# VH-VL binders against Rho GTPase-activating protein 11A (ARHGAP11A), part 28

Target 1, 191 residues: Rho GTPase-activating protein 11A (ARHGAP11A), of Homo sapiens (Human) (q6p4f7r49to239)
Amino acid sequence: VPFNALPHSAVPEYGHIPSFLVDACTSLEDHIHTEGLFRKSGSVIRLKALKNKVDHGEGCLSSAPPCDIAGLLKQFFRELPEPILPADLHEALLKAQQLGTEEKNKATLLLSCLLADHTVHVLRYFFNFLRNVSLRSSENKMDSSNLAVIFAPNLLQTSEGHEKMSSNTEKKLRLQAAVVQTLIDYASDIG
Short names: E, the ipSAE of ESMFold2; O, the ipSAE of OpenDDE; V2, 0.75 times the mean of E and O plus 0.25 times the DockQ between their complexes.

## First folded at step 16 (VH-VL; framework fv_rosmantuzumab)

Design r6 (from p3 with light chain S95A; at its last look DockQ between E and O 0.79; V2 from the best seeds 0.72)
Fold by OpenDDE, look of step 16:
Structure r6 (fold): chain C 191 residues (1-191), chain A 123 residues (1-123), chain B 111 residues (1-111)
Amino acid sequence: as target 1 above (191 residues)
Amino acid sequence: QVQLVQSGAEVKKPGASVKVSCKASGYTFTSYYIHWVRQAPGQGLEWIGYINPSGGDTYYNQKFKNRVTMTRDTSTSTAYMELSRLRSEDTAVYYCAREYYDESGYYDAFDIWGQGTTLTVSS
Amino acid sequence: DIQMTQSPSSLSASVGDRVTITCKASQSVDYEGDSYLNWYQQKPGKAPKLLIYAASRLQSGVPSRFSGSGSGTDFTLTISPVQAEDFATYYCQQAWDTPLTFGAGTKLELK
C-alpha cells in the first residue's frame, strides 16, 4: 500500500501522520523503559495476527506486548513500496556522515530539507518518538546508536542478506546507522 | 518453584463439554502467554491455541475455533480451557504451557508445562 | 499448515554415542535472521521439556551435550555424548505460522 494511501491522523505540531504510527507509538509510550525495546524479537504468529487486525481497523495494540508492537513498526517501514528515506538521497546522506561532527549534523539536516513535506512530518514524528526512547537508555539500554543500527535497514531498505559481508559493506552499514542516529538526535530539526 | 498444576482426569460423553484448569505458581502469572497442547494416546502433539497475559486476546487453532474457549483468572493465577461438543477423537492428554521469553524475545517456545489432564470421551 | 517431518522415526544408540535427529519444514520458518524452530524432549507419562529454541539456542538448565543447528527448512538436533537419561522421544516445533505444528517425533532407544 502506498504511503499516502494509508489512513492518516491529524497530530498537533506534526501534521497528518499514518494512523498506525500514531497508534503504535502511543501504545509504546508507556513502555519506552522496556529493556531491549525494538531489539527483542516478537512472536511471528502474533505479528501476523496483529497486522491482520490493524488492517481491518480493529483496536488491538493496547493489549499487545511491546515487543510485538515494536516488531510491527519495523515491519511497517520495511514493507513500504519505497524507503521512507528516498534512495536518491542515500549517497549524499552517507557522504555527509564522513564529515566532521558539526558539519555532519548540518549537512544531514540540510539534506532532510529536500524531503517532501509529508515525509518530513512523518519522520519528525517518528524520530522524535525514537529520541524519547533513547533518552531512557539508562533503563531500556537502547540509546540512539542502538536504535539507529536497528532501524537503518528498515528506513533505507538496503539489501540485507543479499550482499556478502565485506569491508565496504560494513562501512556502508555503519554510515547508514550514522544517518539514522543523527536524525534521531536532531529529530526536531528535520526538514 | 515455577510450575503449572492442572485439574484431574475427566471422563465425558460425546456431545458434552469439559473445562480444564491450569494453576500457575512461582512466577508472575500476568506476564506470560499460556498455550494449550493436546496429545492423543500414542500420538504426537497438537497445538490448540493461546491466551495473552491479560486474558483479553485469544487465538485458536481453526480446528477447534468453534469449540474451544480459553480464559484466565488473574486473582487465582489460573488459566482455563473449555472444549465443547466433545467427540471420541478428543480423547487425549491436555497440557497447558507457558510461553518462554528472554532478552532476545519471543519464539513461541514452551518452557513450563502442566502435568497434563487426561480426557476420555466414550459412549 | 506447515508440515514438520522428522527423521528417523526411531533410532537406537548406546551411552556415549553421537546421535543426530533431523527436522524438515514444508516451508521456511526463518524471519528477520532467526529460525522459529524449537526442540522438545518427552519421556513416557511426562510433559514435553524444552531443549532448544530459535533453532540453536540452548534452554537454561539443559546440558551442553544438546545442540541445535539449521535454518530455512532443514534443522538438526544433536546429542553428544548420549547419556542414560536421554532415551526419550524428541519433537521439533515450528513457530513461523499458525497453527503451530510439531513433528511426529523421534524415539531414541537404548541399543
Scores: ipSAE 0.819, ipTM 0.916, lowest interface PAE 0.6, mean pLDDT 94
Fold by ESMFold2, look of step 16:
Formats: structure tokens, sequence, C-alpha cells
Structure r6 (fold): chain C 191 residues (1-191), chain A 123 residues (1-123), chain B 111 residues (1-111)
């Protein structure tokens, strides 16, 4: 299902956000101190069962293990029919990260101004949540660079699953993580 | 000591119901999923389903749908499995088992098992 | 349902031997670089005992003579050297999809 066709909840300051995203992020905030949040594996069979229950409107996330909810959240972005960061902006975003430190952040945020308003609201919501996780890194061991490495393949995925690993592929992966890290660190400035 | 202690052996007639208990001790009951597995005489292991003791959520093997109900009582740290409309093929040892996890996550292995409850269904 | 096929159904060994038991899944049980395949030992009249989880990880308290390997659909349990207390039935179990399923077992007997 397309992003805009999902059920939405009104969230103060952010607007209309997919209800699943709100439910998952608020449930995880109760466990923000969890060491290795987003890094540790959830249960595959429970991921499938939770997804089915969520798709049928069942309120099951509050009792689920944090790592299971985190797995659903990664899967949510990975399995969107269209990437939430439009694929036609990926090359420009990577190029922006090859600039100097001040210029790379500015360029990345300016590119986010090309996003539709709805997309901007959702990205601000989600990346502010990730920033909050990173601010607790002394407890959970998940700083913004760690989160960026984990979420880059879920947010910047292209249909290139047959690409050969090389030094150029390794560099591309580093740039993808750098894009996501900038969006986490400057979440309030997106759009 | 981490352990699961099950209720005693049962003999039932076809068409009856049975409710097996599984009392946890030595660990935080609500932090671990409980699975139920059975083993017919001379046979292998068959998974029945699981329950999350924290919220009570269940998932059942479709083979047992409409015949199995799993519940728990957090005040006594006890899980229950009830099987209805019994038939001779339900003769088996029924185990409860705790789902294991480590620092890398969940792989749905079972590290602590109850001693088993023998159910005999006969006329 | 994912069918788990163990081979052989039984084997005989002497103390000191190296034995291998295979387990084949009807489809891959890998997810995000991990294999959702576990191994248990069961002695008569007793509950199963976890030996190996995630294909190759040794459970705490299990002797290092037990090891697991494999990925995708093909997995092995190795016991080397076999000890007198290892004569038992061994089961593999997949955890990639519901219903969770076990192999039919491999009985290891004294030759």
Amino acid sequence: as target 1 above (191 residues)
Amino acid sequence: QVQLVQSGAEVKKPGASVKVSCKASGYTFTSYYIHWVRQAPGQGLEWIGYINPSGGDTYYNQKFKNRVTMTRDTSTSTAYMELSRLRSEDTAVYYCAREYYDESGYYDAFDIWGQGTTLTVSS
Amino acid sequence: DIQMTQSPSSLSASVGDRVTITCKASQSVDYEGDSYLNWYQQKPGKAPKLLIYAASRLQSGVPSRFSGSGSGTDFTLTISPVQAEDFATYYCQQAWDTPLTFGAGTKLELK
C-alpha cells in the first residue's frame, strides 16, 4: 500500500502521520534506553504475526518486545511501494555529501525542500524520533552514525540487488549513511 | 533455579477437554514467550502455539484452531493450555517451553522446558 | 508449512567417533543474514534440551564437542568425539515461519 493511502493520525506540531509510524515510535520511546535498539534482531515469526495484527487494526504493539517493534519499523520503510526519499533525488543527495562539512549539511537540507509537504511532515516526525534515540546513546549505544548505517538500506534502497561489491559500492554505502545521519542530526530543519 | 513445572498426568475420554498448567519460577515470567509442543508416543515434536505472558497475545498452529486456548495468570506466573473435543490422536506428552533470546536477538529456540504432562485419551 | 528432513533417521556409532547429522529445509530459513535453525537433544522420558541455536551458536552449558553449521536449506550437527552420554535422539527445528516445525529426528545408537 502507498504511503498516502495508509490510515493517518493527527500529531501536534507534525501534522498527519501514518498511524502505524506513530504507534511504533511512541511504543519504542518507552524503551529508548534499550541497549542495541534497532541493532538487535527481533523474532521473524513474531514480526509476521505483528504485521498481520497491525494490518487488521489490532492494538498489540504496547506489549511487544522493543526489538520486534524496531524490526517492523525498518520493514515498513523497506517495503513501501515507492521509497519515502524519492529515488530521483538519491544521486543528488549522495553528491551533496561529498562537499565540505558545512556545505554538505546545507545542500542536503536544501534538497529536502524539493519534497512534497506530506513527505516532509512524515520525515520530520520520524527523524526527530531517531534523533531522540541518538541523544540517549550513552545508555542505548545507538548514536546517529549507528542509526544511519542501519536505516540507510531501508530508506535509500534501489532495485540493484545484483550489484557487485567493490570499492565504489563501499563508498556509495558510506555516502548513503552520511545522508541519513545528516537527516537525523538536523531533523527539525528538514523541508 | 529457572524452571517450568507442569500439572500431572491426565486420562480423558474422547470429546472431553483438558487444561494443562505450567508454572514458571526463577525468572521474570512476563519477559519471555511461552510455547507449547506435544509429542505422540514414539513420534517427533509438534508445535501447538505460543502466548506472550505480558499482554496475553496468542498464536496457534492452524492444525489446532478452534480446539486450543492458551491463557496465563501473571499473579501466579502460570501459563495454561486447554485442548477441547479430544480424540485418541491427541494422546501425547504436552510440554511448555520458554523462548530463548541473547544479546544478538531472538531465534525462537526453547531453552527451558517443563517436565511434560502425559495425556491419554481413551474410551 | 516448511518441511524439515533429517538424515539419517538412525545411526550407530562407537564412543570416540565423529558423527554428522543433516537437516534440510523445504525452503530457506535465512533472514537478514541469520539462519533460523535450532538443534535439540532428547533422551528417553525427558524433555528436549537445546544444543545449538541460530545454526551455529552453542547454548550455554553445552559441551564444545557439539557444533552446528550450514545456511539456507542445508544444515549439519556434528558430534566429535561421541561420548557415552550422547546416545539420544536429535531434532532440528526451523523458526523462520509458522507453524514452527521439527525434523523427524535422528536416533544415535551405540554400535
Scores: ipSAE 0.579, ipTM 0.814, lowest interface PAE 1.8, mean pLDDT 89
ESMFold2 (binder alone), look of step 16: mean pLDDT 93; pTM 0.954

## First folded at step 17 (VH-VL; framework fv_rosmantuzumab)

Design s1 (from r1 with light chain N38H; at its last fold request DockQ between E and O 0.81; V2 from the best seeds 0.74)
Fold by OpenDDE, fold request of step 19:
Structure s1 (fold): chain C 191 residues (1-191), chain A 123 residues (1-123), chain B 111 residues (1-111)
Amino acid sequence: as target 1 above (191 residues)
Amino acid sequence: QVQLVQSGAEVKKPGASVKVSCKASGYTFTSYYIHWVRQAPGQGLEWIGYINPSGGDTYYNQKFKNRVTMTRDTSTSTAYMELSRLRSEDTAVYYCAREYYDDSGYYDAFDIWGQGTTLTVSS
Amino acid sequence: DIQMTQSPSSLSASVGDRVTITCKASQSVDYEGDSYLHWYQQKPGKAPKLLIYAASRLQSGVPSRFSGSGSGTDFTLTISPVQAEDFATYYCQQSWDTPLTFGAGTKLELK
């Protein structure tokens, strides 16, 4: 199901955001200091159970461990019919990462202006959340770089991480992570 | 030391209920999932279900869904498993087990086990 | 339910030998690069003891002579060299789907 077709909540300053994202991020807000948040493997059986409950509108996130909620967030983006970062922007985004720092940031943000308004709202909401997580990196050990490595495959929906590593593959993964890191660091400027 | 200590052996009639206790010590009880597994005499292991750290969430093997109830008492660091409508095939050693987690995450592996509670169901 | 098939059901070995036990799942138990397959040792009258989790991760306190490998549906537990205290029954367990299921066990006996 495309994220536009999911239940949405009105969030001040951000607009209409998928309710699941709001609920998940809200639930994790009190746990953003947790070491290894989003890095640790979750229970697969619990993820399945939680997903089922969420799909049926049951409020279950409040009793779930942060690791499981984190797993659900990753899964949410990974399982979208299309990557939340549109495929048609991938090449340009990756190229942007090969520029100097200032140009990289500027180019990346300019490219984000090509995103649909609703996508911008969702990404701004989510990346601001990740930014908040990264700001607690002294505690949780999850800076924007670490988070970017974790979320890049999910947001871009790439499968290179499971392929035999080559120099080119490694470079691509690095650039993908760089895209996400830039968006985390400049979350408020997206769109 | 980290350990789970279970209640003693039980002998029950068919149709009766049994409630097995599992007392935790040596670790933060409210931080770990507790699972229950049984083993019939001379047989393998059968998973019954789990209860989350707070006790507010349980998941039961469908085979036991209508007969099993798992609870926790945080004040005594004790987990409970109640099995009702007992039948002869419920004769087994019942184990409580702590779900392991580390820096790598959760895998639903069990690192700490109780010593087991023998349940005999006979007429 | 995911069926776990262990092979062999029993085997004999001598102290110092290298033994391998196989566990086959009826479907893949991999998720996001991890294999949700674990190995336990059980001695008579005792509770199971965790040896290996996530296919290849050695549980703390377990001797390095125990090792696990595999992914997808095929997994192996290796004991090398076998010690006198290793004669027991070994079980694999999957945690990819509910209900969690165990293999039927492999009994390692002294030759």
Scores: ipSAE 0.855, ipTM 0.941, lowest interface PAE 0.6, mean pLDDT 95
Fold by ESMFold2, look of step 17:
Structure s1 (fold): chain C 191 residues (1-191), chain A 123 residues (1-123), chain B 111 residues (1-111)
Amino acid sequence: as target 1 above (191 residues)
Amino acid sequence: QVQLVQSGAEVKKPGASVKVSCKASGYTFTSYYIHWVRQAPGQGLEWIGYINPSGGDTYYNQKFKNRVTMTRDTSTSTAYMELSRLRSEDTAVYYCAREYYDDSGYYDAFDIWGQGTTLTVSS
Amino acid sequence: DIQMTQSPSSLSASVGDRVTITCKASQSVDYEGDSYLHWYQQKPGKAPKLLIYAASRLQSGVPSRFSGSGSGTDFTLTISPVQAEDFATYYCQQSWDTPLTFGAGTKLELK
């Protein structure tokens, strides 16, 4: 399902955000202390059932286990027809992370200024939520580095095919995580 | 200490319904999904479906979905399974089972089982 | 539906033997590095008891003489050494897709 064709909710300070994303993040906020949130696997059979219910507009998240909601959220980004972070920016984002310490964060955030306004609103909403999760890492054990490793493949996926693990693919994965960590740590500065 | 205790054996005629209870103790009832599994005489195990005790959400094996209803009562920590329009092939032992999870997540394995409820369907 | 094929259907062993039971799924039951394959022991008149989950993880309270291995479609339960209390029927179960399905069972009998 195209991103802009999804139902949206108006969220104060952020604008129009996909209703699923609002529902998932709001439900997880009540469980933000959950140890291993996003790291622990949800039930694969329940993820399939929940996805079907969500795709048909059924409210089902309020009673679902946090790790199931988290898994569905990861799947949401992974399965978008086009990545929420536009694919044409991926190489530049990776190159920005190869700069010096101060320059890499600034360059990454400046690249976010190239995003469409609606995309910026959604990214600020979602990355602010991830930042809030990371600020509870003493309880949930999920700091921004952990979250970045988990979300990088879900946000920066490409259709380039499978790649065998090598030193070059490890570097790419590390840079992808670094992009995501910057966006988490500086969520309010996106766009 | 953790246990699931089921209701007693049932004898029913074809076309009737049965409702089996499964009372949980020794753990937080609403924190674990309950599955139902049956075993016909001399046969293997067959999965029927699950219920989330906290919200009451259910999922049924399509083989049973028009004949099975799973419910729960959180005030008594009890799950229920009702099977309607009984047939002779529904003769089996019916188990409730608790879904296991650990620090790595959910695997939908069953770590605690009830003792089983024998259902005999005969005229 | 994912079919689970166990072999052998039965076997005889003496106390002290090493026995191996296999389970083959009709398709892979792996997801994100985990195998969604579990092993149970069932004695006559009793409910099944979980031995191994996620292919190789030993359930709490289960003796270390039980071990599980495998991935994808091919899985093995090993009992070594077999003890007197291990004569029972063993089932594998997949949880990758609904309906959850079990193997037909392997009966381990005293020789």
Scores: ipSAE 0.636, ipTM 0.842, lowest interface PAE 1.5, mean pLDDT 90
ESMFold2 (binder alone), look of step 17: mean pLDDT 93; pTM 0.956
OpenDDE, look of step 17: ipSAE 0.814; ipTM 0.909
ESMFold2, look of step 18: ipSAE 0.600; ipTM 0.833
ESMFold2 (binder alone), look of step 18: mean pLDDT 94; pTM 0.957
OpenDDE, look of step 18: ipSAE 0.848; ipTM 0.933
ESMFold2, fold request of step 19: ipSAE 0.558, 0.583, 0.553; ipTM 0.809, 0.820, 0.806
ESMFold2 (binder alone), fold request of step 19: mean pLDDT 93, 93, 93; pTM 0.952, 0.954, 0.954
OpenDDE, fold request of step 19: ipSAE 0.854, 0.839; ipTM 0.938, 0.929

Design s2 (from r1 with light chain L37M N38H; at its last look DockQ between E and O 0.74; V2 from the best seeds 0.71)
Fold by OpenDDE, look of step 17:
Structure s2 (fold): chain C 191 residues (1-191), chain A 123 residues (1-123), chain B 111 residues (1-111)
Amino acid sequence: as target 1 above (191 residues)
Amino acid sequence: QVQLVQSGAEVKKPGASVKVSCKASGYTFTSYYIHWVRQAPGQGLEWIGYINPSGGDTYYNQKFKNRVTMTRDTSTSTAYMELSRLRSEDTAVYYCAREYYDDSGYYDAFDIWGQGTTLTVSS
Amino acid sequence: DIQMTQSPSSLSASVGDRVTITCKASQSVDYEGDSYMHWYQQKPGKAPKLLIYAASRLQSGVPSRFSGSGSGTDFTLTISPVQAEDFATYYCQQSWDTPLTFGAGTKLELK
């Protein structure tokens, strides 16, 4: 189901955001200090159970372990029909990461202006959340770089498996992570 | 040392109920899921269900639907499993087990086991 | 339910041998690069002991002669070299779906 077809909540300063994202991020807010948040593997059976409850409108996230909620967030983006970062922008975004630091940041943010308004709102909300997580890296060990490595495949939906790793594949993965890291670090400037 | 110590053997009549206890020591009780598994004589292992660290969330194997209740007492670091409407087929050794957790996360594997509680159901 | 098929049901070996036990799941148990398959050892009158989790990760304190491999539906536990204390029953377990299910077990006996 496209994210625009999901239930949405009105969030001040961000607009209409998928209710699941709002609920998940809100629930994780008190747990952003958790070591390895988003890195640790979750229970698959608990993820399935939580997803089923969420799909039926049951409020279950407040009592769920942080790692399970984190797992659901990763799954949410991965299971979108299309990547939240549109495929037609991927090449340009990757090229931008090969520029100097200042130019890289400017180019990446400029490219984000090509996103649909609704997508900008969702990404701004979510990346600001990730930024907040990264600001607690002294406790949770999840800086923007670590978070970027974790979320890049989910947000860009790369089909490349680890079993066929090449030098070119590694480079692409690094660039993808760099894109996400930039968006985390400059979350408020997206769009 | 980290361990789970279960209550003693039980002998029950069909239709009765049994409540098995599992006392934890050597670790933070409120940080780990507890699972229950049973093993009939000479048979394999059968998963019954789990209870989360707070005790507020449980998940039961549908096979035991409406007959099993899992609870926790944080003050005594003890988990409980109650099985009602007992039948001869419930004769087994019942184990409590801690769900494994480390820096890599959760996998629903069990690293610490109780010594087992033998339940005999006979008329 | 996911059925777990272990092979063989029983196996005879000598100390020093290389032993291989297989477990086949009725469907894939892979998720996000991990295989949700685990291995246990059980001796008579004792509770199971975790040996391998997530298909290939060695549990702390378990000797390195134990190893696990596989993905998808096919998994293998290897003991090499077999020691005298290794004669026991071994079980595989999946945690991909509820209910969690175990294999029927493989009894490793002294030849």
Scores: ipSAE 0.799, ipTM 0.902, lowest interface PAE 0.7, mean pLDDT 94
Fold by ESMFold2, look of step 17:
Structure s2 (fold): chain C 191 residues (1-191), chain A 123 residues (1-123), chain B 111 residues (1-111)
Amino acid sequence: as target 1 above (191 residues)
Amino acid sequence: QVQLVQSGAEVKKPGASVKVSCKASGYTFTSYYIHWVRQAPGQGLEWIGYINPSGGDTYYNQKFKNRVTMTRDTSTSTAYMELSRLRSEDTAVYYCAREYYDDSGYYDAFDIWGQGTTLTVSS
Amino acid sequence: DIQMTQSPSSLSASVGDRVTITCKASQSVDYEGDSYMHWYQQKPGKAPKLLIYAASRLQSGVPSRFSGSGSGTDFTLTISPVQAEDFATYYCQQSWDTPLTFGAGTKLELK
């Protein structure tokens, strides 16, 4: 299901955000000190069970292990029928990160002005959550560069795994992570 | 030390129920999922399901869906498995096992096992 | 259900030998670069003991003569050199999908 057809919750300062995203992020904020949050894998069998329960409207996230919730959150973005970051912006976002040091962040944020208003609200909500995680990196060991590496493949899918690892593929992956890191570090400036 | 201690052997007639206990010690009970696995005499291992001791959430192998109930008591650090409408083919050793995880995450391997509870179902 | 096929069903070895046991899953048990395959040792009248998890990771307290390898559908457990205490039955287990399933076992016997 497209993200704009999902159930939504009204969140102060952010507007209408998919309820699953609100539930997942608020549950994880109670565990923001968790070492390796998002880096550690969740149980694959439990991710399948949790997804089924969430799809049927069952309230199950508050008791789930943080790493299982984190895995479900990554899966949420990976499996959207339309990427939350529109695919037609991916190449421009990568190109923006190749600009000079001072201009690449500004160019990336200016490209975010092309996003629909609803998309901007969701991205601000989610990337502000990731920024909050990164601000606790002394405890959880997850700074914005670490989070960017983890979330780049979930947000910036470019192929269905057809690409082989090479030096050119490594550069693309590095640029994808740089895009995500900019969005984390400047979350309040998105849109 | 870390251990799981199970209740003693049971002899039951077909149609009865059994409730096996699994008491945890030496670790934080609510931090680890508990799985149940059985082994019929001279046979391999068969997974029954799991429980999250923290919230009580369960997942059952479809084979046992209508006959098994897993519960826990966090005040005594004890997990329970109840199997109803027993049949002769339910004769087995029943194990509880703790789900292992490391710094890289969860793999659903079982690092600590109870000693086993022998169930004999016979007329 | 994922079927786990172990081979051989039994084998004989002497102390000092190198032994390999194989396990084949009916479909891939890999997810996000990890293999969800584990190895256990079981002696008569005892609960299984975890040896190897995630295909190749040695459990704490398990001797380094045990090693695991493989990915996807094909996995091996290697014991080298075999010691007197290693004569037991060995099981593989997948955790990629429910129900969790075990191989039928491989009995390692003294020649």
Scores: ipSAE 0.610, ipTM 0.830, lowest interface PAE 1.6, mean pLDDT 89
ESMFold2 (binder alone), look of step 17: mean pLDDT 93; pTM 0.953

Design s3 (from s1 with heavy chain Y101E D103S; at its last look DockQ between E and O 0.69; V2 from the best seeds 0.67)
Fold by OpenDDE, look of step 17:
Structure s3 (fold): chain C 191 residues (1-191), chain A 123 residues (1-123), chain B 111 residues (1-111)
Amino acid sequence: as target 1 above (191 residues)
Amino acid sequence: QVQLVQSGAEVKKPGASVKVSCKASGYTFTSYYIHWVRQAPGQGLEWIGYINPSGGDTYYNQKFKNRVTMTRDTSTSTAYMELSRLRSEDTAVYYCAREYEDSSGYYDAFDIWGQGTTLTVSS
Amino acid sequence: DIQMTQSPSSLSASVGDRVTITCKASQSVDYEGDSYLHWYQQKPGKAPKLLIYAASRLQSGVPSRFSGSGSGTDFTLTISPVQAEDFATYYCQQSWDTPLTFGAGTKLELK
């Protein structure tokens, strides 16, 4: 289903956000202290069941294990028709990560200004959520770096994870993670 | 020691109901899914369904739809499986099983099993 | 439903042998790099015991002579070397889709 065709909710300070994201993040808010959140895989059969209920408008996320909700959230981004981080920005974003720290951050955020307004709103909402998760890393063991490694393939929709690892592949994955980490750390400045 | 202890053997008539109990010990009962599996004499294993840690969510095999009810009592760390409208084909050993969980996630595998409850359905 | 086909249904072996049991799923049981296929051992009058989960992960406390491999639809359980206590029935199980389903079992007998 196209991103814009999904049900949206009006969220103060962020704008129109896919309702699923709002519901999922809201449900996870009480569980951000969970160790290994987003790293620990949920049950596949429960993910399927949850997805089916969500697609039919059933409010089921509040009673689901956080790891299942987390899994569904990752799946949501992965199954978008196009990556939420547009492919045409990937090369520039990766190059930006090879700059010095200050320049890297500035360049990454400037590139985010090329995103569509609705995409900026969604990413700002979601990355602020991830930032909040990362702030609890002493408990959940999921700092921005760990979260970035997990979400980079989902947000960029790269196939490298299934390819044979090489030095170049590893470098690319590292750069992709760096992009996502930067966006998490500076979530409020996106767009 | 982590274990699941089930109730004793049952003999029922067709059309009757049975409720099997599964008492957990040695671990946090309210943290794990419980599944139920049965095995007819000399046959393989058949999955019945699962109940989540809180007991508020269940999922049943369609084969048993409208005949099976799973519940939990947190105060006694006991899971229950009730099967109604029994038929001869329900004769089997019924197992409760804990869903495995490790640091990497859930796989819907079962690491701890009850000893089994034999159900005989005969006229 | 996903059908699980085990082969062979039974086999005989001696202590010290290398034994291989196969399990075929009617459709792929892979998801995000993992295979949702598990192996159990069952002895007469006892509940099944988890040996391998996620196709190749050894359950804690299970001897290293047990190993699992495979992906997609084809999976293998290997016992090497077979010990006297290993003569039992082995089942594969998929957790890719509901209902969860098991193979018909493979009985390993002493030659």
Scores: ipSAE 0.803, ipTM 0.900, lowest interface PAE 0.7, mean pLDDT 94
Fold by ESMFold2, look of step 17:
Structure s3 (fold): chain C 191 residues (1-191), chain A 123 residues (1-123), chain B 111 residues (1-111)
Amino acid sequence: as target 1 above (191 residues)
Amino acid sequence: QVQLVQSGAEVKKPGASVKVSCKASGYTFTSYYIHWVRQAPGQGLEWIGYINPSGGDTYYNQKFKNRVTMTRDTSTSTAYMELSRLRSEDTAVYYCAREYEDSSGYYDAFDIWGQGTTLTVSS
Amino acid sequence: DIQMTQSPSSLSASVGDRVTITCKASQSVDYEGDSYLHWYQQKPGKAPKLLIYAASRLQSGVPSRFSGSGSGTDFTLTISPVQAEDFATYYCQQSWDTPLTFGAGTKLELK
């Protein structure tokens, strides 16, 4: 199901955000001090059970282990039928990160102005949540660089899933993480 | 001294119900999922389901779904499993087990087991 | 349901032998680089004891003569050298999908 067809909640300052995303991020904020919040693997069987309960409207996230909620959040973005960062912008976003040091951040944020207003609201919400996690990195050990490495494959699509690692592939992965890190660090400037 | 201590042996007639208790000590009860596993005489192990002691969420093996209820009492650090409409093939040793937590994640292996509760179902 | 086929069903050995027990899943139990396959030892009248988790990770307090290997669908528990206290029944268990399932067991007996 496309993200715009999902149930939404009205969130002050951000607008209409998918209810699952609000519920997951709100629950994770209660555990923001957890070391390795997005690095630890959740239980595979519990992730499947949680996903099923969430898909049927059951309120179960508040009691779930934070690593299970985090895993479900990563899966949410990975499994969208259309990526929330539009695929037609991925190449331009990577090229923006190849510019000079100061200009690459501004170019990346300018490209975000091409996003639909609804998408901008969702991205601002989510990336501000990730920024808040990164601000507690002394406790949770998840700075914006770490979060970017984790979320880049969930947000930026690649057709080369099992392709062999090369120097060109490593550069692409580094640029993808740099895009996501810029969006985390400058979350309030998106759109 | 982390341990799970279960209630004593039960003898029941077909059609009755049984409720087995599993008392945790030496760790934070609400931080770990509890699973229930049974073993019929001379047979292997069969998973029944789990409970999250925090909040009480359960998941049951479909084989038992209409007959099993798992609950807990956080004030006594005790998990319970009730099996209803008993049949002779429910004769088994019933174990509670705590999920193992590794620093890199959860694998749903069980590092702490109760001593087992023997249930005999006969006419 | 994931079927776990364990072989052999029984095995005779002497102290000092190397023994190998295999476990085959009806489908892959791997997820994000980890294998969700575990090994237990059970002695009569006792609860199972965790030996190996995630295919190859030794549980604390378990002697290094126990080792696990494999990935995907094919897994092996190796005991080398066998000691007197190792005569027991061994089970594999998968945790990739519900219901969690166990192999039928391998009884290791003194020759």
Scores: ipSAE 0.533, ipTM 0.793, lowest interface PAE 2.0, mean pLDDT 88
ESMFold2 (binder alone), look of step 17: mean pLDDT 93; pTM 0.954

